# Designs tried in a protein design chat: VH-VL binders against q0atu2. Part 216

Target 1, 119 residues: q0atu2
Amino acid sequence: MLDKKARIRTSREYRNVFEKGKRLSGRFLIIYYVENALDNNRFGFITNKKIGMAVIRNRIKRQLRAIVREYQGQVKNKHDIVLVARAGIGKSSFEGMEKDYIAIMKKAGLFARNANKID

## First folded at step 11 (VH-VL)

Design e47 (framework fv_ivicentamab_arm2)
Fold by ESMFold2-Fast, scan of step 11:
Structure e47 (fold): chain C 119 residues (1-119), chain A 119 residues (1-119), chain B 110 residues (1-110)
Amino acid sequence: as target 1 above (119 residues)
Amino acid sequence: EVQLVESGGGLVQPGGSLRLSCAASGFTLSSYAMNWVRQAPGKGLEWVSIIYEGGYTDYASWAKGRFTISRDNSKNTLYLQMNSLRAEDTAVYYCARGSDYEPYYFDLWGQGTLVTVSS
Amino acid sequence: AYDMTQSPSTLSASVGDRVTITCQASQSIDSYLAWYQQKPGKAPKLLIHKASSLESGVPSRFKGSGSGTEFTLTISSLQPDDFATYYCQQYDPYGYPELTFGGGTKVEIK
């Protein structure tokens, strides 16, 4: 579970990331990201109705939070990052979502230089 | 004024090597994903390679193992090292900047540099 | 890689005409499609991204539409400056992330 300080919670904060941030699409995930004025990273999560029923959306959201939490130490500080699940994520394995997250974060330059390498 | 200027094209024999350069001005190259796109004479556009903001790279399947994309941040310059060149590699090579919003479409292009592979 | 089929390959038109160019993906790419304009001897210029989002400085007579597998670029009232070759490009990373362009449509003066 992510600490409250590491979570984007308000509509104003989500709006700021969507309006001012960069976007990078992966297989199952889209990230929106912008540098913040804080000393820490904050994460937001969005699972829309195209993914499936509420039970599926809630499972995906829990799994994404777990993935983000596991790799939070590799993320460069001072960013607000929103993860948006794509419709196809419901057919992905946990490992598939994890691999996509790592690939996207590395491509965006949000992982530290010493993070695990994916070819 | 934002600009990309390619250089290094020329005539090379099949099996030979050539390195292309793309000098960026008016913006910091390392803050963007950068791409190489080629166009054979009288033909359409073909994507070659990308280097992401984070320094990770991807290649068209036919380019993998023969072509290497890289950048030198101190010189604000993008490179494409081309090895084991074939007649089918004859094309104008463009460097193209991925959009600040999404790296996979290209909002700035250089003028191109012609590579001719012939004996 | 996704095959991108563009039609027609060549189109003859007069100033003031409505021009329609179609781009078809071999499988769904959602709305991850861009349109480019290329004039002879010049580099391509981005017109539209995300199927329908017009780029800054591009005239409003250019319109993109579509989603999934079928996309259209429309020029509502062709101007002399619009005689060029147009390319669609898919950038959906769902499959292996390999970007592909359509074959191009040359809009020629009649």
Scores: ipSAE 0.325, ipTM 0.796, lowest interface PAE 3.2, mean pLDDT 88

Design e48 (framework fv_ivicentamab_arm2)
Fold by ESMFold2-Fast, scan of step 11:
Structure e48 (fold): chain C 119 residues (1-119), chain A 119 residues (1-119), chain B 110 residues (1-110)
Amino acid sequence: as target 1 above (119 residues)
Amino acid sequence: EVQLVESGGGLVQPGGSLRLSCAASGFTLSSYAMNWVRQAPGKGLEWVSIIYEGGYTDYASWAKGRFTISRDNSKNTLYLQMNSLRAEDTAVYYCARGSDYEPYYFDLWGQGTLVTVSS
Amino acid sequence: AYDMTQSPSTLSASVGDRVTITCQASQSIDSYLAWYQQKPGKAPKLLIHKASSLESGVPSRFKGSGSGTEFTLTISSLQPDDFATYYCQQYDDYGYPELTFGGGTKVEIK
């Protein structure tokens, strides 16, 4: 599970990411991301009702939090990142979600070990 | 003033290779996703490839294995290396900047450079 | 990759006319569709993103609408500067980007 300080908790904080952030879509996931004024990263998770019943949405949310936690040390500091599950994620394996997350984070330049210099 | 200027087009024989360049001015291209889009004479637009802010790349299925997108941040220049060229690769090649919000629609285009593949 | 079908392929119109161009996606793309204008010998210019969001500097006579699989671009009162080819483009591909454009609609002088 992620520490409280590493979670986006309020509707205002989610709204800020959606209004000021960038969007990048993958196969099963969309991320919205923006640099924050804090000394740490924060993550939010959204699983809408189109995905399925509460039991499925709760499973997906738990699996996404586990993935994010495992790769937390690779994420560039000072970002608010919201993960939104796409329709169809309920048929994905854990490995499929993990692969999609890694690909999206690399594309966004949010993994600290990427080779590209940022302006 | 922001602009993109393509160069490197010309006549090449089938099976040949060609490298296109796209010089950016007025902005730092490593801060954006950059794309190549082509247009055969009298035909529509066709997406070729993307290099994301993080340096990861994706290709149209028909381009994979033959075309390579890259950038040189020190020269603020985007490249497309084209190998094993075919007559159907004849087109004007545009470089196009992904929007700051989302990389998959294009808010700035170069003038294009014509590639003709003919014996 | 999502197929994008535009209709008509060509239309003839007079200055002052209302012009409507249609774009159909083979699968739902929500509202992740852009419209471009291209004049002969020139690069495309972005007009609209997210189906209906007008780009800065684009005249208000241009309007995008639709969601899901059917989208329209409307020019409410055609100007001489509007004779061009228009392209839609989806950017919601399920299988990592196979970004696809419609076939284009050429708006010609009647």
Scores: ipSAE 0.527, ipTM 0.847, lowest interface PAE 2.1, mean pLDDT 89

Design e49 (framework fv_ivicentamab_arm2)
Fold by ESMFold2-Fast, scan of step 11:
Structure e49 (fold): chain C 119 residues (1-119), chain A 119 residues (1-119), chain B 110 residues (1-110)
Amino acid sequence: as target 1 above (119 residues)
Amino acid sequence: EVQLVESGGGLVQPGGSLRLSCAASGFTLSSYAMNWVRQAPGKGLEWVSIIYEGGYTDYASWAKGRFTISRDNSKNTLYLQMNSLRAEDTAVYYCARGSDYEPYYFDLWGQGTLVTVSS
Amino acid sequence: AYDMTQSPSTLSASVGDRVTITCQASQSIDSYLAWYQQKPGKAPKLLIHKASSLESGVPSRFKGSGSGTEFTLTISSLQPDDFATYYCQQYDSWGYPELTFGGGTKVEIK
């Protein structure tokens, strides 16, 4: 579970990320990200009905939170990041989602060069 | 104010190698995704490769294994190393900057440098 | 990779005419399409991104529209400065970027 202060909580905060942030698409994930004025990172998660039934969406959301938590030490400080799951994510494995997350975070320049889980 | 200037094009024999350079001024190259796009004489545009803000790279399927995109942040310069050149690689090669919002459309282009592969 | 088909390949029009260029994607790209203008001997210039968003400094006579698989660039009143080749480009990436351009439309002003 992510620390409460590491979560994007309000509609206004989500809107700020979408309006002022950058977008980068992966195979299973899209991230929107913007630098914040805080001393920590905050994450948001969006899963929509195109993914599948509630059971599948809830599993994916739990797995995405677990992935973000595992790699939070690798993320450059002072960013608000929203992860949006793409329709095809329901067919992905946990490893597939993890690799996609690492790839897009590296592409965005949000990961430190020496992240332990990166091949 | 912001500008991209390519160099290094010329005549090369089939099977030869050539390195193109793209000098950026008025902005920090490492803060953007940078691309190479080519155009054969009298033909259309063809995407070649991208280096993302984080330093990760992707290539057109036909370019993998022959072409390498890189950058030197200290020189604010982008490179394209081209190996095993073929007549079909004859083109003007453009350096193009990915937009600040989305890396995959190009808001700034250099003037291009001509590469001619001829026996 | 998404095939991008652009039509017509060439057109001839008079100053003041309305010009329409069509771009068709082999599968849905939502609204992730850009339009570029290229004048002879020059680099391309971005006109429109996300199908309909005009770039700063681009004249309002240029309009992009469409979503999914069919897209249109319209020049409402053609000017001499608009003689050029126009390219569409899809950028709907699903992990590995498969960026593709249309074949181009050459607009010749009479």
Scores: ipSAE 0.694, ipTM 0.890, lowest interface PAE 1.3, mean pLDDT 90

Design e5 (framework fv_ivicentamab_arm2)
Fold by ESMFold2-Fast, scan of step 11:
Order: C-alpha cells, then structure tokens, then sequence
Structure e5 (fold): chain C 119 residues (1-119), chain A 119 residues (1-119), chain B 110 residues (1-110)
C-alpha cells in the first residue's frame, strides 16, 4: 500500500492531472503526469470495466500499486502521476506490467535513465 | 520567438555519413520529446526517430542501426547522425517537437534541411 | 504498424467551397489522430489533435471529426490560404511509437 500522502484521492485532483498533464502510452499502461507544488509524489490508479470482471481489476490494481511502491525511490520528486490500465492488461504477466511501467517512466523522464542503485 | 532551425544537409555519396543539427530557441529542448521527420521530394511525411524527455530513443525499423538521434542540452541542440546513406534517404529532414500534452503529435517544426544522396 | 489511407489524393476546389478529406486507419486508433497543413516549400503546420481539438490560432472553418477507424477533416468555406496538402497522422502507440502518416491530400485550385 502507498502512504496516504502519496495517493491521489479526490476527483478534482484526478481532473487536474488529466487536464494539465502530459500523456504517454505503453502497451498495457497509460500515464498522465504533471509537476505538483508539494514536497512529494502522488499516484492515482484507474482500472476501468474494459479490463474485465472485478476480480481481475482488483488483482491488476494491487499489482500496479506493488510495482509503483517498489520503484517509488526512482521517481523524480514533486509529481502527480495517474496510471490507467489498458484493456489488454488483464492478459499480461506481473513481469510484463513491471517492464511496461519502467519503460514508460523512463521515457517520460520521471526515472533517472542511468539511475544509481539505491539499496 | 519559439523556433527550430535545422542545418547540416547537403550532397553526400552512397555509403557516406552526415550529421544534421537542429538548434532550438525560445524553449528548453530537454523538456520535450524531439523528433526527426523526413519527406522525399514530391512524397509524403515519414517519421524517423524520437528522443524522449528522459533521454531514451526509438527509431523507425528501417532507421535502426544506421541513424542515431541525440541532443546536447548545454547547446539546446538536437542531432541526427546518419550512416550508410542510400539514394532512398534523399529527403528534406525536419526537426519536430512533440506536444507538451501528448508526446506523439508535433506542434512545432523547423524549416527543414535537404539531404541529397547521389554519386 | 497502422496503415493510414487518405482520400482523395488530389481535390480541385474553388474559394468558398466546402471541402472534405477522409483518413482511414487499418485498425482502431481511438481518437489519437492529428491533421497537418503543408504549403509548397514549407514545413507542415499542426491544425488539429485528438481527432477534433483545434490548435490555437487555426481558423474555425477547419473541423475534425471521427473516432476508431474513420476520420474527416472539413473546411467549411475554402479560402485562398487553404490551397495546400493535408496529412493525417495516427499516434496510438503500442509499446513502440511507430508513427504513421496518411499519403496526403492536395487541395488545388479548380
């Protein structure tokens, strides 16, 4: 689970990211991202009905949160980032989602391309 | 104010190399995804390569291994190194900026620089 | 890679005419399509993104519509400055950018 402070919570905050943020798509994920005026990053997650039944959507959401948490230390500070799962994500492996996330974050400039190992 | 200016085009023999430059002014090049798009005389537009805000790169399948996109942030300049040139590479090469909202459409273009590959 | 088919390849029109250009994708690209205008000897200029969103400074006579596989650019009352070649471009990335343009439609004076 991500810290409460690291989570986008309100519809207004999601709307801000969608309206003012940049969009970058990958195979299984889309991210919308914008710099914020806070001292931390905030993440949002969207798994809509196109993905499949609630059991599948809940699994995907848990796995995405786990991936984001694992790589949280590599993300440039002061950003609001919303991850939107594409319809095809339901057939992806955990490793497939992880690779897509890493690739898209690096392309967006939100991960250091040659990041040092941080434990 | 905001502009892109290409240079480095010219006549080159088949099998030769050429490096194109694109000088940006009025904005910071490293804050955008930057692209090269070419157009053969009398023909349509063809995407060549992208360097993302994070510094990662992608290429058209036919360009991979022969062309290299890069940037120099200190000079606010984008480059395209072209090797093993062929007659079919003859084209006007445009420098194009990916939109601030969506990486893959182009909201600013340079005037283009002509590359002619001929003996 | 998505094939983009643009029609007609050439169109003859008079000032004041309503002009319609069509762009068809080989598979669904949702609304991730842009339209560009190119005048002879000049770089392309962005007109529309996300199928229907008019770029700032582009005259309101230009309208984009469509979603999925069929898209249309309409010029409601053709002006002298509108004689140009128009290109559609898909940007629905699938793990690779593989950006594809239509073949172009040349709008020339009748």
Amino acid sequence: as target 1 above (119 residues)
Amino acid sequence: EVQLVESGGGLVQPGGSLRLSCAASGFTLSSYAMNWVRQAPGKGLEWVSIIYEGGYTDYASWAKGRFTISRDNSKNTLYLQMNSLRAEDTAVYYCARGSDYETYYFDLWGQGTLVTVSS
Amino acid sequence: AYDMTQSPSTLSASVGDRVTITCQASQSIDSYLAWYQQKPGKAPKLLIHKASSLESGVPSRFKGSGSGTEFTLTISSLQPDDFATYYCQQYDSYGYPELTFGGGTKVEIK
Scores: ipSAE 0.353, ipTM 0.804, lowest interface PAE 3.1, mean pLDDT 88

Design e50 (framework fv_ivicentamab_arm2)
Fold by ESMFold2-Fast, scan of step 11:
Structure e50 (fold): chain C 119 residues (1-119), chain A 119 residues (1-119), chain B 110 residues (1-110)
Amino acid sequence: as target 1 above (119 residues)
Amino acid sequence: EVQLVESGGGLVQPGGSLRLSCAASGFTLSSYAMNWVRQAPGKGLEWVSIIYEGGYTDYASWAKGRFTISRDNSKNTLYLQMNSLRAEDTAVYYCARGSDYEPYYFDLWGQGTLVTVSS
Amino acid sequence: AYDMTQSPSTLSASVGDRVTITCQASQSIDSYLAWYQQKPGKAPKLLIHKASSLESGVPSRFKGSGSGTEFTLTISSLQPDDFATYYCQQYDSFGYPELTFGGGTKVEIK
């Protein structure tokens, strides 16, 4: 579960991330990311039918939100980030998705090392 | 304006080591993913390694354990440390900048430096 | 890793000709394919990314097409500056990138 202010809500906001952002693919996830003009990070989540039935897609979305929530304090301030689940994610464990998320965020340089941490 | 210049190539015996350098000018190297790509004389292009914006690295399967990509942000310079060199490593080595959008295609290349591995 | 098969290996053409180069991936790479031009003694130059997106400064006679496993680079009216070797490159990765290039197509004067 993420705070409302930490969610990308509108189609226009998603489009901005896709059009102006950067793309980085991992094993189970693709992220699109761009700096925003806000004082907080926002996250979006996309699952498509290639992943599986609605029950599986809804489980994946819940698990991704839980992972993002757990690591939100490590993310560099002022970014809009969209997570797109790849087709193979339905066969991943929670731990597998978590490791992939951490790896991609570190590769992208989105995990802060010298920035103020959000408690 | 923007430029990459490789150096450090030369003749080395099998089993030897060599370190290549790639000096960047006109842009900040740490803001991009950087790659090494090689080309054996008269042959095609072969990807070697990447260092992402966040400092993490990936390698071609044949390069793992022998080659190490790194960068020095204070010198705006990319490196490739090559160990346990084999005759099959003889090639022109290019440094190449990953695009700002997606790190896996290359929008800027150096002119290359020749590495010859021979007795 | 995805094998990339490029054909033909060599193509002979005259100025003004329409030339087509083909690139085949061993598995679907969606549209994650780039095309490069390399002249003798020079580094490669990016022409096209995401199968069909032309880079700034690249002449409009260059066109990329395709998706999945079959891709083409077309030069609608060959110019003297276009005699070069062309390479395709897939960049559809899954955690560990296995970036692969085609074998190259050399476009020579007929």
Scores: ipSAE 0.662, ipTM 0.870, lowest interface PAE 1.4, mean pLDDT 90

Design e51 (framework fv_ivicentamab_arm2)
Fold by ESMFold2-Fast, scan of step 11:
Structure e51 (fold): chain C 119 residues (1-119), chain A 119 residues (1-119), chain B 110 residues (1-110)
Amino acid sequence: as target 1 above (119 residues)
Amino acid sequence: EVQLVESGGGLVQPGGSLRLSCAASGFTLSSYAMNWVRQAPGKGLEWVSIIYEGGYTDYASWAKGRFTISRDNSKNTLYLQMNSLRAEDTAVYYCARGSDYEPYYFDLWGQGTLVTVSS
Amino acid sequence: AYDMTQSPSTLSASVGDRVTITCQASQSIDSYLAWYQQKPGKAPKLLIHKASSLESGVPSRFKGSGSGTEFTLTISSLQPDDFATYYCQQYDSYGDPELTFGGGTKVEIK
């Protein structure tokens, strides 16, 4: 579970990331990201009906949150990051989602080299 | 001022290799995604490769295995190593900076360097 | 990779004319399209990103519109500096980027 302070929760906050942020896409994920004025990172998650039924979307959302939590110590401080799941994610494995997340975050320059994983 | 200057182009025989350089001034290359784009004489633009801020790379499908994009942050210089060159690789090669907003459109271009692959 | 088709490939126009260039994507690319201007012997110059967002320093006579599969670049009153080749470029990445340019539209003097 991510700390409440590490979650993007309001429509206004999501809109800010989409309007002012950069976009980078991976195989299963698209991220939108922008630097914030806070002391910490915040994450948002979007899964839509194109992915599949509610049970699948809920599983994907839980798994993405688990992945983000595991690697949060590697993320450069002071960013708002929204993960948007692509339709194909519904058929991916947990490991596949994890690999895609790592690749996208590294491509974006959001992962610090040699940062510790949070267990 | 902000500028990109390519060099290293010239005449090379089929099957040969050539390394292009792109020197950046007025900004830090590692803070941007950097691209190579080529243009055959009298023809249109064709994307070749990208290196992201984090150092990871992607390539046009036809360029994989033959071309390698890299950068030297200490020299603020971008490179394209081209191997197994063919006549159809004859083109002006531009280095192009991915926008700060999104890496896949290009807000700054060098003047290009001509590569001619001929016997 | 998405095919990008520009029309016309060449057009002749006079100073003061309204010029419209069309770009068609083989599949929807939402609004992830850029427009570039290239003069002979020179590098391309970015005019517009995200289909309609005008770059700083680009004259207001340039306007981009469209979404999905059909996009247009309009020059409302052609100036001497505008005789050039124009390219659209899609950048709707589906995991692995394969960026594609249109074939170009040459705007030449009538």
Scores: ipSAE 0.030, ipTM 0.667, lowest interface PAE 5.9, mean pLDDT 88

Design e52 (framework fv_ivicentamab_arm2)
Fold by ESMFold2-Fast, scan of step 11:
Structure e52 (fold): chain C 119 residues (1-119), chain A 119 residues (1-119), chain B 110 residues (1-110)
Amino acid sequence: as target 1 above (119 residues)
Amino acid sequence: EVQLVESGGGLVQPGGSLRLSCAASGFTLSSYAMNWVRQAPGKGLEWVSIIYEGGYTDYASWAKGRFTISRDNSKNTLYLQMNSLRAEDTAVYYCARGSDYEPYYFDLWGQGTLVTVSS
Amino acid sequence: AYDMTQSPSTLSASVGDRVTITCQASQSIDSYLAWYQQKPGKAPKLLIHKASSLESGVPSRFKGSGSGTEFTLTISSLQPDDFATYYCQQYDSYGEPELTFGGGTKVEIK
């Protein structure tokens, strides 16, 4: 399970990420992210009613937390990151969500991959 | 005081190659997603490619495999390597900076450099 | 990719006129639409992002509205500096970005 310390829990904390952060959209996920003043990363998860019934939304949240936990060590420290599930996420496989997460995090520069230097 | 200046355009034969440069001044290029957008003479705008903060890249479907976007952070310069050029690639090529909020709308543009593909 | 259709392609107007340009997306893009102004021989300039958010330094006579599939750019009182070509651009990406621009609307002096 993702440690409670690594979770965004209050409405105020979510609002801060949305107001001050950057946005990057993927196939099944959108991330909003901002650097924090803490010693650790925090993650938030949002699944809207348009995704489906509560049982579907709860499954998606559980799977997203599992993905985030698996790649936790690769994320640059001191960020608040909110993952918002898109309406089409229910049609995705676990592997599809995982690949989308990795791609978005790499694009955002939140994983450790550098830009190319060429002459 | 923030500025983008493209160079490297010119006349090239079909099947040829050309590398465009875009020199950034007044800001750090690696802190933004950077884009190439082109415009055929008398026609509209067409997106070509993006390089994200994290160094990941994406391309318009027609550009994939022929064009390569890259950057040199030490020179604060963006590049577009164009191979297997066709008459349809004739256009003014602009480098364009993705906004700080998200990479897909462009808040700063260079003046463009003309590429003419003709025999 | 989202097909972006602008109308009209060309618009003739006089200084002081209210000008409306329409941009239609082939499917919903929520509010992920930008508007650009381009003068002959110059690079485009960003006017509006997120359908209605005016960029710093852009005159208040420019207003963007709409969501989903239908968007408008309105110039409430056309000035000499506003004769230009205007482009909408959708940026509702689903991972592999397919950024598309409208065909442009040329605003000409009547």
Scores: ipSAE 0.789, ipTM 0.903, lowest interface PAE 0.8, mean pLDDT 91

Design e53 (framework fv_ivicentamab_arm2)
Fold by ESMFold2-Fast, scan of step 11:
Structure e53 (fold): chain C 119 residues (1-119), chain A 119 residues (1-119), chain B 110 residues (1-110)
Amino acid sequence: as target 1 above (119 residues)
Amino acid sequence: EVQLVESGGGLVQPGGSLRLSCAASGFTLSSYAMNWVRQAPGKGLEWVSIIYEGGYTDYASWAKGRFTISRDNSKNTLYLQMNSLRAEDTAVYYCARGSDYEPYYFDLWGQGTLVTVSS
Amino acid sequence: AYDMTQSPSTLSASVGDRVTITCQASQSIDSYLAWYQQKPGKAPKLLIHKASSLESGVPSRFKGSGSGTEFTLTISSLQPDDFATYYCQQYDSYGWPELTFGGGTKVEIK
């Protein structure tokens, strides 16, 4: 769903976000985020084995990408953001994950003043 | 140097109100999550409230509805409005800065201001 | 709310002693624990975050360890400046933070 230029692709790029970025934890999600020197935002997604089996992890990844895509117009430009799913996310509804994402992004100051869905 | 200076403490009767101030110098307050932490005489530390970089707020369950955290970016000052004060609110109130990395541990503290609630 | 139980509440020690303070969380907090030092009449000072990460300017004799529910702060060779009260604090939030401190451990001169 996200354009290739909007995705964090390499292990080096993920490591940069973890080493230089800030961390903010929510109910089901943790974000790590740092300003980049590019003209666009980039997103990374991490689901580890503590969440559950591959089928569950793949579903969660797809749902998170859909949520990020849906709200991408609300995100302040020039940031690299990595979403890490917490172990409890497998029990969450899509709506629950979406609410947590919005709350975290607003707390981090990464959302524009009017945080409307871009559909 | 970076510094936090609290003011506004004093003696107040039960049911009364006080507004505490915390003036920041050497850094921009709005770039950090800011917290209030209190300590009753001879007792331990108790978290009160946070205002995140994005301006959203959270409160300890016992503080919700009575206390309001806010900031004035133009004055680089944090506030705590305390209403419906009780004897058990008697404490030194500290202003504390969330770390650059993560908002929930505190790398800079003010000297504190004493609030005494008694009749 | 995560209960944080700190022990002992008070310990007596001499300069040069190794002292250990324990902090227990009612639920796993991974490694999201900080340690603070507070001297009488002064504000707390951050010593350690992420259970074991020493803050800049804090002497290497301070060491934090542990994960999950049990954590320790060790002072390997107690100095005169180390007589103070120490607090642990959990910061493993679930979107609605209820940040919790331990009850404190007062390190007194023997």
Scores: ipSAE 0.617, ipTM 0.861, lowest interface PAE 1.4, mean pLDDT 89

Design e54 (framework fv_ivicentamab_arm2)
Fold by ESMFold2-Fast, scan of step 11:
Structure e54 (fold): chain C 119 residues (1-119), chain A 119 residues (1-119), chain B 110 residues (1-110)
Amino acid sequence: as target 1 above (119 residues)
Amino acid sequence: EVQLVESGGGLVQPGGSLRLSCAASGFTLSSYAMNWVRQAPGKGLEWVSIIYEGGYTDYASWAKGRFTISRDNSKNTLYLQMNSLRAEDTAVYYCARGSDYEPYYFDLWGQGTLVTVSS
Amino acid sequence: AYDMTQSPSTLSASVGDRVTITCQASQSIDSYLAWYQQKPGKAPKLLIHKASSLESGVPSRFKGSGSGTEFTLTISSLQPDDFATYYCQQYDSYGFPELTFGGGTKVEIK
């Protein structure tokens, strides 16, 4: 479970990420991300009706939160990050979503530990 | 002003290798995703490769294994190492900066450098 | 990768004409499409991103429209500076980008 302080909760906070942030798309996920003025990261999750029925969308949200929680320590501090699930995510495996998340976070330069691998 | 200047093009024999350079001025190259795009004489544009802010790379399927994109942050310079060159690789090679919003459309281009692969 | 088809390949027009260029994607790309202008011997210049968002400094006579699989670039009153080749580019791909450009449309003097 992510702490309340680690969650993007209000429409205003989501709007700030979309207006000021950067966008990066992967196979199953899109992230929008921006630096914040806080001492912690905050995550938002969006699963559109195009993905499937509520039971599928709720499963996807739970799995994405689990992935984000598992890799929370690798994420550079002071970012607001919104994960948007693409329509095809319902056909992916948990491992597929996890690999896509890792790839997109590395591409964005948001994994602090992975920055050291680039000469 | 912001500028990209390519160099390193020239005449090479089939099977040969060539390294292109792209010098950035007026901005910090490592803060953007950087791309190579080529154009055969009289033909259209073709995307070659990208290096993301985080240093992760992607390639056009035909470029994988032959071409390597890299950057030297201390020199503010982007590179394209081209191996096993073929006549169909003859083109003007442009370096192009991914937008600050997202890396996949290009808001700044260099003038290009001509690579000719002759028998 | 999504195939991008532009039509026409060549278009003849006079100053003051309305010019329309079409770009079709083999699959839906939502609105993730850019338009570029390239003059002879010069590098391409970004005109529009996200199908309809005009870049700063680009004249308002340029307009992008469309979503899904069919997109258009319209020049409402062609100027001498607008005789060029125009390219669309999709940027809605899976995992790795495999970015693709249309074949180009050359706008020539009539």
Scores: ipSAE 0.655, ipTM 0.866, lowest interface PAE 1.4, mean pLDDT 89

